# Miniprotein binders against Protein EXORDIUM-like 6 (EXL6): the designs that were tried, part 38

Target 1, 305 residues: Protein EXORDIUM-like 6 (EXL6), of Arabidopsis thaliana (Mouse-ear cress) (q9m8t8)
Amino acid sequence: REPPSQIPNGTLDLSLLWYGQFTPTQKERVHDFIESLNFDAKEGLDPKVSAWWKVVESYQERFEVKDIYRQKKSNRTVAPRIKVKVVRSYVDEKMKYGKELTMGNGEKLVETAIGNMSKVVPVVLLSAQVRAHGVGFCDGTCQHNALAKIKGQKEPRRYIMVSNPEVECPGECAWPFHTADKGPRGMTYQPASGEVGADALVIQLATGLADLATNPDLTKSLFKSETTPYNDDVKKNHESSSMYIVDPATKCTRVFGSGAFPGFTGRIRVDPITGGAFNSHGINHLKFLIPSIWDPKTKSCWTPM
Key: E = the ipSAE of ESMFold2; O = the ipSAE of OpenDDE; V2 = 0.75 times the mean of E and O plus 0.25 times the DockQ between their complexes.

## First folded at step 21 (miniprotein)

Design a35 (from a22 with V82M V93I; at its last fold request DockQ between E and O 0.89; V2 from the best seeds 0.83)
Fold by OpenDDE base, fold request of step 24:
Parts: sequence; C-alpha cells; structure tokens
Structure a35 (fold): chain B 305 residues (1-305), chain A 98 residues (1-98)
Amino acid sequence: as target 1 above (305 residues)
Amino acid sequence: DKITVTVRVTDEGRTKTFKFTVDSPEEMREIMERIREIIEEMNPREVEITIHTSDPELAAKFAMEMAEMFRRMGFTWIEIHMKITNGKLTVEIEGERD
C-alpha cells in the first residue's frame, strides 16, 4: 500500500465542562477563541490566532510526520491541519462533586466531560467557586494537560483542566492582567474583553490546547487509522530526540511577544478603544492575548509578535 | 541613575526628535506634560516614545501612561516594545493615527 502522499487533517473535538458558575463573557471569549483557531480570513488583521495555531500544527510535522513519511522523499511535506471544534458544552452550576476537588473528583469531572463520546478531548473549566488545590493547581501551572484513567476504558484519556485564574494564584495565572506576585511588578494591562477572568482563562486554555495538540499522544488519536500503521517505536524515538519537548506553550509561559523578560510581556498591542492588550486577532476582529510556543529548531519561543 | 526619554514625531516624512534626561522619577510628570504639549502642537501621525531606565516599575508605569495618552488623543494603532540594553530597560511606545 503506497503511503499516503499527505498526512490527513486531524480534528480535535472538544467537550467542554463548565464546572460552576461562569460569566457570559467568559463563555463567549472561550467560544470565540476556539472558533478563531481555524479562522483564516484573508482580510483579517495580523497577527492572527490562526497563525498561532499553524505553529501548533507544525509540531505534528516536525516530530511525527517526518518519521511516518520519511519513506517519501517528497521535500514538500504539508503540515496537517488540526481542526478544533466544540462538540459538547455541558454546564454544571450545581457542582455535583463539590467545591473542593480531590484527585478522585477531578477524574470524575473528566469522565463527565467525556460522557459517552469516545473520541472527544475533555476540557474541564473550573469556576471561581471551586478550590482546585486538591487536584494540584497553584503548583506553577494554571492549566493541566494530563492523562486520566477513565473507568471502563482501557487507555487513559488526555484532558485539559483549567482553574479559575482570578481565584487560583491570580498573580501567576491572571498575569499580565493582574499584578505579578513574583518578580518585578512590571507591566499590567487591561483585558481586551473587559474581564480579567475571561482573558486570563483564554490564555490558560490556549496553553493547554497547544500543549495537548503538540503531544505525541495526540498523533495517535488524530492520525491513526486502521489503514495507517502507527509505529510505536517512532514515538519512543521522538521522545528521546533532543528536539522533542513536552508542553511547548508551558515552556514559554509569560512570553507574549518578542523581547519578553520577567515582568514584561514583550511586544504587545493596545486596543485604542478598550485599552486592552492583545497580540492576535480572531474571528470578527476580536482581539486576543495568546501565549508563545517553544520552537525546538530555533531553541526560542515563537511569539505572535 | 539617569532616566532618558526620547520622543520622535513623524509627519509627512518629517521627523523631529526630542530628548529629555532626568535624574529622578519625580521629574517624570513634567516630561509627560511636555510630551503631551509636543504632540498636541505638532499633531503628528506617528509618535515613538522611548524610555531608558534601570527602574522597571518606572518604565512600566510610564509606558502605560503614554499608551493611555495615545488612546485619549485618538491614536488608532498603539504598540509597546521592550528590551534590555546594557543592563537597563528600554521601553518603546508607538502610536499611529490618520
């Protein structure tokens, strides 16, 4: 069987669980951001959220595609696209498992997000009412990209969990829309949406999505077909490669533009209307602040600006 | 530690540069007022303000104030750059309008 000339496009079907009470702005910003990932409008202003996502997509080519297609001497490897869609949005305002989460409850949240859908990526968003210390938050990260063992499933499922950035370590998780709690105070900006919690949430979600989408485990889920043999040995080789890094967006935490250093975001734009800081454009000319991504080739953070 | 503020205004291909050097943060208010006056008088389409200082908080505060000033003055494009040069912080605030 001739290897396919191109890696097929992948799809990330997200199942969102809103655990607790969220503002309309938070919900809207999350949805708008996700829709912006694949919004490649020619007439749009630069930089674009979609351009950022293309960098994420390029990771697939760098680490997985080359090995899968190494046999094809074709110099023109087109990076597969990753289409992101919200296929489910479930709100649990009552917080069935309580406000204080344990590791066990965390797993249940992931299970809830998955529901009966076997191929979805669960995204668990925790509201301000939730105490997320029990699931490991405020440990230097504001989002988790991890594997959860799901009852009844043989293989663990990758999930994204995001704590509320206004309540859970805001000096870290809500920066640069909140004063930093460590290092120099530096720059503090207004959020483009008008809500710190909304824009900060998007930053964390973006980080989680980027980290998830660049994870080699995703390759298996996105590109593995019954007809395309997945070489497990390739995964091992990639993990051992000096070029392979885990969580490239997390690695570039607090870097939002070129020239970033502690307390300073790097190159950034200010919306003259809202006063909000941004470094990218999404759907309907919406402005977003999104994280940078580590580029293993250049050994530096790729920035939108 | 000397604080240096440079203001470059460009209109129709003509560029003027103003340089201010102050010895204390307290003098920054006066500089900001002067900057406002310069921009109001010249009504330029493009303005670049650069602050060079060892005080990151001062630089940050100044930058935010300048950005806000640009907003109030009707600038439609505002961008902030930052770098470390020779152990000092340089922050550049750029504004553009029609």
Scores: ipSAE 0.808, ipTM 0.940, lowest interface PAE 0.4, mean pLDDT 88
Fold by ESMFold2, look of step 21:
Structure a35 (fold): chain B 305 residues (1-305), chain A 98 residues (1-98)
Amino acid sequence: as target 1 above (305 residues)
Amino acid sequence: DKITVTVRVTDEGRTKTFKFTVDSPEEMREIMERIREIIEEMNPREVEITIHTSDPELAAKFAMEMAEMFRRMGFTWIEIHMKITNGKLTVEIEGERD
């Protein structure tokens, strides 16, 4: 299910695990954001979430993997298209591992999200009921894009983990939708969805997806079978799973528009209907606040506004 | 420290500018009331409100109050810009309506 005249040449298959209880708004908001990556907002509504995703897609050219992801219909090379598809949505409202997670239980959640599917990206979404400090949240970190060793598999698996921070650390990980308690106090906005947790989850998921999609190791496990020169022995010995990539959305944490500085988001719009802050348009006239993306050529954050 | 507020109202290509300077945050509610009066009297299509201050919490509160005022007055495009230079914060709140 794609817009007319576009043909996908790569798919990012997500397997979602909803751990704990989520409101309908939280679930719908995440779903609508993901769909807004694949489908343009109505003409005239700019900037678009889908245009932001095209910036993310363009980073593939910087790592010399362009021909695997591209569809060539003319004399010129075009950027890759990455369709983001939810292929499984599993709900664990009973919270099998309890409300306080540990490193070990966190790994089990990733395994649960994978199930028996060999080519998915597991995405673990933790509800506000969950205390996630034991797995690394709320200590300078608000989302994970990381590798997990899966029992019985030789190669580690890339995963995304996000948490609704509105109870555990709202001033750190739900900013700007909550007054800051980590870093300088400044602007606090209303969430466009009406729920702090829903819009915080979107920021975290957007950050994790952008960092994932710019990581060359995605190429090996999801899109191609051949090893690139960037995977040779010398470059493979770096600490990072990506040979060169430095998580460009995480590098722009707390930057949402031009002119940002500590405590202040940068250029932002206020929705006249909801009073919510946003910097992009998605499907169905929805409005989203999404992160900026580091551009190493300009040595600055590319901002939606 | 001095707080400067500039209000520019525009209709049909004609712009009028109003400037306010205050010495303390306590006077800001009076300025906000004056801004409301200007907008109600002149009924402009475009308004730009700029605050210059060294007090970031004041600037943040002011910006959010002006954005909410724009919403209540029927502005359909509301945008906030910000910049800091030499410890001085500039926040601009822009409103447009048909």
Scores: ipSAE 0.821, ipTM 0.932, lowest interface PAE 0.6, mean pLDDT 82
ESMFold2 (binder alone), look of step 21: mean pLDDT 75; pTM 0.722
OpenDDE base, look of step 21: ipSAE 0.803; ipTM 0.936
ESMFold2, look of step 22: ipSAE 0.815; ipTM 0.932
ESMFold2 (binder alone), look of step 22: mean pLDDT 75; pTM 0.720
OpenDDE base, look of step 22: ipSAE 0.792; ipTM 0.932
ESMFold2, fold request of step 24: ipSAE 0.807, 0.804, 0.795; ipTM 0.925, 0.927, 0.921
ESMFold2 (binder alone), fold request of step 24: mean pLDDT 75, 75, 75; pTM 0.733, 0.728, 0.729
OpenDDE base, fold request of step 24: ipSAE 0.803, 0.785; ipTM 0.937, 0.932

Design a36 (from a22 with V82T V93I; at its last look DockQ between E and O 0.93; V2 from the best seeds 0.81)
Fold by ESMFold2, look of step 21:
Structure a36 (fold): chain B 305 residues (1-305), chain A 98 residues (1-98)
Amino acid sequence: as target 1 above (305 residues)
Amino acid sequence: DKITVTVRVTDEGRTKTFKFTVDSPEEMREIMERIREIIEEMNPREVEITIHTSDPELAAKFAMEMAEMFRRMGFTWIEIHTKITNGKLTVEIEGERD
């Protein structure tokens, strides 16, 4: 059988569910970040959020990634684009399930974000009003990129869940915009947006999107070869399942620039106007602090700076 | 043990270097004021401040105070970089203005 001739571009259609009360800054910041992922105009300032997103896209063509998933190598020198678009925003300020979420309520929020749209990626955003411990936040986890069983569907669906950590666990999930709750009391920066919660949500969303978009299940074009780890018999895949690259952005948690080490973000810039920390630019010259992404070739975290 | 602070000021391609050795954290306020005075007196377009220390809390506090000083003095490019040099923490704070 012939190897695949190309890996076509994918599109990530996001359905956002805003659970609880969010400030205008928090909503605008998230939307501006998402729009910045595919903003590559020459007039834009470097380093670009889109350059960071191209690292995510490059996973489609990395030899090291393809070798792990037993995908056939292509002759492409540039990875296909992944276009990210918000196709729905649903707001539940009244918090249908209250401020204390359970695993079951969390799954219902994912189902609500999907609605009748069979080909969206649900993104659930929890406001600072929500106590998200019941759905697994603040115990080593600051964002979810996970699978949920959806009623009436044979296959589970991938989803992203993020929680504004400003109240519940800022020392764990809002660093570097809050002092760390463990380890050295290293760097603490101002958020470029002026709101701890807004910029923490961007970091969490960036991490979740990068982990999701590098997942071969959702970039199915990478698996148009005759053999993939997901097409083999489950018994045959026992040993190969440990070869997957899992959550390459989460793997680089707390790394934002070259030279990072515990308590220190690595190389970053400070905005002369706001005093906010950033490592990238998006639309309208907006400044963002975004996480790094594991690079399997260098075996280190790729950073914007 | 010893804390070393190096200040490099550059204007028109000429660089002047000032070195401070600090035996304890208590002396850091005086050094920060001396750095401010150097920058005010020389009015340079580029400044690089480097601190070498084994005390990460001191380095982080110093870096943030120097970045804020650069901001208030009208520097438009402000960058912080951290690295391990010879087993010791080095924090570099760079400021550029036109």
Scores: ipSAE 0.756, ipTM 0.906, lowest interface PAE 0.8, mean pLDDT 81
Fold by OpenDDE base, look of step 21:
Structure a36 (fold): chain B 305 residues (1-305), chain A 98 residues (1-98)
Amino acid sequence: as target 1 above (305 residues)
Amino acid sequence: DKITVTVRVTDEGRTKTFKFTVDSPEEMREIMERIREIIEEMNPREVEITIHTSDPELAAKFAMEMAEMFRRMGFTWIEIHTKITNGKLTVEIEGERD
């Protein structure tokens, strides 16, 4: 049992549903990214994907201290770690519900992703061939975390849904790997993976994961246990505090580095070999471009670079 | 609107700076060629190129081309960053090699 002053680590067990046809590169890129979240090699190059994830984890500290432990915020409090693992991967290449998704079908996909697992976070990935406007994509975003009511479950389940935008709305959701539809044309980079869809998908997934992991509702799933003093009576009034922000990664959309400006990602590196843009390093020296995260303390987007 | 391009090359502790001012986007091609020539002639290990302009499209295009040039020239570290200075966009492209 962890000391009272220490918030226990949490685990996000992801159940992936691949809806549609994905390239090997796309699948590999997603898996590599996820694995990079908790990969903190001392000898690794900076900036790191894991450092980015640490910022995400820091949100839990704020929530836990106030809402769960009701302890005075101490500098000695260590932010809990969030271990992310893929525990299930299911592929539906035939697209059981067709290419045109409705909200209803979207919920069914979430159910499929959950299966019989009660403690997993379902992640629904939509391939480029899917038309996802019916579930709210290609209208300002190509990812969301939300709650779905699942048949047979009393409590709604939080899920992530992301779309590969390379066909349906690359100008909206694949920037900076595709020319933006709105605003200045600005910078357009090559994807580090070599595939626009793969890197765009990672950006969406990263955004979704960050937004989900920083959501106060996740506290219940991650830390509510017999060993953790979770106070169910605490009404989470996060709206009153600037320290609590919803969807901090979404808030920093299109900000990838310091000095970001419409049409410009901010500080970014270019791989000399591939020409791909990146702002972080993952496992095996893989290079990723990941979104920034809102820091409520500084009231600015925290950037990897 | 004036476009200012600054090229700083550093090799073995020696730094040389070149400044170019042009009045039109059409003149940028010439500047790009001159930059290439400078880099080829001096063969520096470090290069910093800065463009200052009110035209973000021009800046972006220029930066992209310079980054690509760095790649072709064998630079092993390439970074692009942006700032707003005096109401104008400043884009810096940095390259380093062994």
Scores: ipSAE 0.790, ipTM 0.929, lowest interface PAE 0.5, mean pLDDT 88
ESMFold2 (binder alone), look of step 21: mean pLDDT 76; pTM 0.730

Design a37 (from a22 with E68Q V93I; at its last look DockQ between E and O 0.80; V2 from the best seeds 0.78)
Fold by OpenDDE base, look of step 21:
Structure a37 (fold): chain B 305 residues (1-305), chain A 98 residues (1-98)
Amino acid sequence: as target 1 above (305 residues)
Amino acid sequence: DKITVTVRVTDEGRTKTFKFTVDSPEEMREIMERIREIIEEMNPREVEITIHTSDPELAAKFAMEMAQMFRRMGFTWIEIHVKITNGKLTVEIEGERD
């Protein structure tokens, strides 16, 4: 068993399903972002995508201490690291289930993303050509993490589904790279990648990943092992504690920096060369705009800037 | 509603501040030109521009234009942030260059 003061690292193995046609920039941007999550170069510029991910990882510490170890919260505990890797990438450019997705078809996409892999997190990416309102998108959000019942599996599987909103609802889900439909027009920036859809997709993915990784259910998948003292008999009562907020990234929607206000992202940097907006640095000095994360301790959105 | 624009330029430890007050959005274009002239004339390494207004659309537009101006002028660091002060919106645009 792991020492009580040491929480083992976890791994998120992502299986990507690209549903529809994506540009090379979109695909590259997603991959670069994912790779940036665990990229902690000492010589890198701040703020970092990896620092943002560390905040996400800190949620596991809280859950582990309380729910797995049932120990008094100690400042000596180190938050586990969550390594994120793409282990599979499947492209369906023909869109087997058509452009108009239903909830049923959505589940099938999740199944496709899982394939025969039992320990992967399926990530379904919907291209701009897909109409995703049928799966609940373009109604306040363009991403979600959820549970899907998979044929042949007893337990439902958690998945992430994200949509490129650049065509269907850019005013709702592509802000700040597109004028918002609601509220003040406010600031509109150029995407750092040069493509609205690419950067918008990253925001959605980032939100989904953060929400998934901070979900208490993930503890079972990440830490349930022979070496981890995971107690299956422990009913997780997260409702009683503010420390166990659900979907912390979603809660901080449209907050990208300190001082965020309707129509304004908050503190943000502009790339002098591209004019793109960013609040974090990833691999190879790539610049990203990523969402903030709710901090239950401070009861505020933690921002990269 | 009065719009206040403050321009602070810093170079080699010397700081100069310019304040502009306008009564209408239409006058903002003139202010923008004046700001450009100030920056061009002084050629500062650091510039901070602040707009204080109740009109968020105006503030946003102004900020974006200033950011673009900074880009054109060769600033290598550009940052925008917002504050609420006295019930009005304050947007700050900062630029730095070598």
Scores: ipSAE 0.718, ipTM 0.907, lowest interface PAE 0.5, mean pLDDT 88
Fold by ESMFold2, look of step 21:
Structure a37 (fold): chain B 305 residues (1-305), chain A 98 residues (1-98)
Amino acid sequence: as target 1 above (305 residues)
Amino acid sequence: DKITVTVRVTDEGRTKTFKFTVDSPEEMREIMERIREIIEEMNPREVEITIHTSDPELAAKFAMEMAQMFRRMGFTWIEIHVKITNGKLTVEIEGERD
């Protein structure tokens, strides 16, 4: 019997918790971005959000995941396809824990996003009304991809948390859609959606999803993966892989195109209709600005443009 | 100290190049008007503007104003690339239409 020729496909099931009040544009922008990971922009519109996601998927092959799955040839590897689905959306406009979160209440929001679903990735989205500094935002951090201990669970759960930064720290976490207050004041662009917070949330979510989807421990639990017969030692040595890189999109913070440097995004386009900055095309002729991803082979950020 | 501006306009595969040297940022408004006049007179399908400067605020302002001008003039592809090489800034703005 011959082994499979590719790494198994998977689904990344997201459970969204919207904490606080969000505009329809903010909610639609996030959902449209997620859908654009799964479905190509119109032919001829390049670069595509879905192509960016395929680069993320290819990291499964690059970061030792292929050693878990048997392959016919090492030089002919097919990266998995990972569909990203929103399986639950929970809204707390009344903000059960108020506008000022603590670490403990942040963890309770993650528990709420998980509910009884054992195979979801909780995504907590904090509205602009929330002072998120108490949970670690706005001091060098604009999104979380982290672990939380969940009551009744033996193992901690990975989660994504993002915060609309347009009130608390727009100069740090909404750049380039707001003038910078960290590092050089360089380029500032308009958001293609018309809302600073909506497009900032997309950058943060894209960063968190890319970091999550490239994490080897998570791929074993979420993507219907199985241990290969030759790789018992991989479980023991998984964290010691020479090509493993933690959080490759976070490593490319504020890089959106080739040639980026502090204060400047790199190569970028301006939408002739809206005046908004973008580097990728999504569904329905939408345009997005999405982050770069660290490539350990080139030791540089892979950029959409 | 000196700001150099190169404007390349291309139509039907023929490229024409205009070069300017500017000693002060105040002259940049006149240069931007001159660029607008070149584009209106020559009606090119492709324009590439390159500025060398050491002033990051000027680089950002010029890039955004040129992008807005390209939008008003009907360019449907507008690309900005501000890069740094050996401490010097290069601003490249590209416009294509049709």
Scores: ipSAE 0.820, ipTM 0.930, lowest interface PAE 0.5, mean pLDDT 83
ESMFold2 (binder alone), look of step 21: mean pLDDT 75; pTM 0.726

## First folded at step 22 (miniprotein)

Design a41 (from a35 with E12N R14K; at its last look DockQ between E and O 0.87; V2 from the best seeds 0.81)
Fold by OpenDDE base, look of step 22:
Structure a41 (fold): chain B 305 residues (1-305), chain A 98 residues (1-98)
Amino acid sequence: as target 1 above (305 residues)
Amino acid sequence: DKITVTVRVTDNGKTKTFKFTVDSPEEMREIMERIREIIEEMNPREVEITIHTSDPELAAKFAMEMAEMFRRMGFTWIEIHMKITNGKLTVEIEGERD
């Protein structure tokens, strides 16, 4: 099949499962952040969350477009956009599987988030009251994207799972809004939302989304259609490419601005009203602190600031 | 190790620079008060404060206090920069207001 002249825009449909009790601020912050991904803020409000997401989108160009379009002297190579939408939101405040999650229960949560929808990305959010150690959190990370085998489906489904670390391991996963457990004390800031858990959760979600959206496996789901020629062999080539990196946001953990080093976030802005730290603007002039993304071209972490 | 604090204030294109050198963290409170006095007296639109020290905790604390001071003084833009130079930490706190 001839490679397409242009990669069509993709849509990432998220199905959210809120497991446990979340504050209104936490829920709102997550929704606001997601909506900010494709929102171009007004002039003068730089840097932007949407600019950060554009860097994520650029991975498609770097890996697939390069391989697909460099062969075609077509000047019409436009990087595909990834529109992110929440298409389902389910709340389980009762925590059907209890507060202590096992890996098995985690998989069931993913299944629940998918439901009967075949084209959604399940996002499982664990509240602060959930003990997430059983699913691998609070051991270096509080988020992951992975593949889960779903009952009745032939192919595994990619999912994101994130945890609010404010109770279980704030020193590990809530930095820089909480003093870090390891390394130099360095800088500690107030969260822009006023809630440590809310802003920490957004950092985890942002990391997970970026890692997921840059994964070659997602390309198949986002851009593969019956009408769009897709070369399956391209995926194999991407994995072997020196420019390909898995989980580029995770690689740049704890980097929030230029000049970052252990204990120090890098270049950061302080909200004069709230005193909170931020490095980007979202919808309605909301301010966010979002993680950096590895740039394979420059061999450095790209930051909004 | 000596701690160096530089304060640059700019108003209407005119810039003044103040440099402070202290020998101990205990002297930092006095410097902070002097900085406050300078800003209050000159009422500048732009202020840049730089601390150079081998003590990262001191630098961090100082930076946060200065940022808070800017906030209280009505600065509408506040930014913190940091770098390692010659084995020492340099933190810059910038404030701007109308």
Scores: ipSAE 0.800, ipTM 0.935, lowest interface PAE 0.4, mean pLDDT 89
Fold by ESMFold2, look of step 22:
Structure a41 (fold): chain B 305 residues (1-305), chain A 98 residues (1-98)
Amino acid sequence: as target 1 above (305 residues)
Amino acid sequence: DKITVTVRVTDNGKTKTFKFTVDSPEEMREIMERIREIIEEMNPREVEITIHTSDPELAAKFAMEMAEMFRRMGFTWIEIHMKITNGKLTVEIEGERD
């Protein structure tokens, strides 16, 4: 068999669990955002959602590439792309554990999202009426990245939990689509989808995906092969580089464009058709407002505009 | 603090500038109506509206109302820029059409 000549793309296989009732707009918006991460064609308007995702992909440059994957005519390496795919959706509209989730019941939802799949990332989406305890939602935190101990598994599994914040704490976790309930009460915008909850879910999911996909402990899960294209014996040295940080989207919370400061998003556009605020373009001419990510090359929050 | 609003209308590369200085937020309703009248009379392809103030709630309200005015007047490119320097806030609202 021929040796591989190029670095394989990474994959991020998501298993979504929709806990509670969601509108069609909320479900479509989340799926459209995820698909937009992969959309990198020359056609379409800029800045693209995928340009934002390329900052996430650049975090792979911190690892040393195995010799078998180096290009023969150039010793230059290029960060692999990370393709994001929804491989399973599970819908629990009846809310098996009710509207008040303990941390233990939250972990059971993570187990359900995982099922028997060894390399998926579970994403638990909570509808607006659900309250999750012990994770800090509406008390300083708007999305949750954590490790869960999974029954029958030796190592814990990383997961994302997001909630639709439009009922419990819209001023904290749906800003800028609702007036802020603390700190400076600056900009308030219309959501491009027409639903506060739908666009707030995108902001929170984007944050969680970026923080998860840049986590060095997830590197083997980003590739489907039994070995990563990166040398394991030098991983510790590359992980300690000062330019790459942990949780780079959370580091840039409430920054959406250049010039941001408390209460003010930074540079944004307003859609003449919907009146909605946006900073990026996705598939099907859709417009999204997505958060910033720490850019290790500039050592600052990267903004679409 | 003093509130300064600058309106720049541009057509065929020629720009005309209107400046308003007010001492209080209560005067802003009249300024917004005057801006609407300027844009209706001059029918420009490009408009840039800038507010300088130390009052962030005023600046945010002003910016959102100007963006909505641009929408209703048929502007197809609407952008809001902002920065803060030495405690003074600048918010710029840009509209382009046709």
Scores: ipSAE 0.785, ipTM 0.922, lowest interface PAE 0.7, mean pLDDT 86
ESMFold2 (binder alone), look of step 22: mean pLDDT 74; pTM 0.718

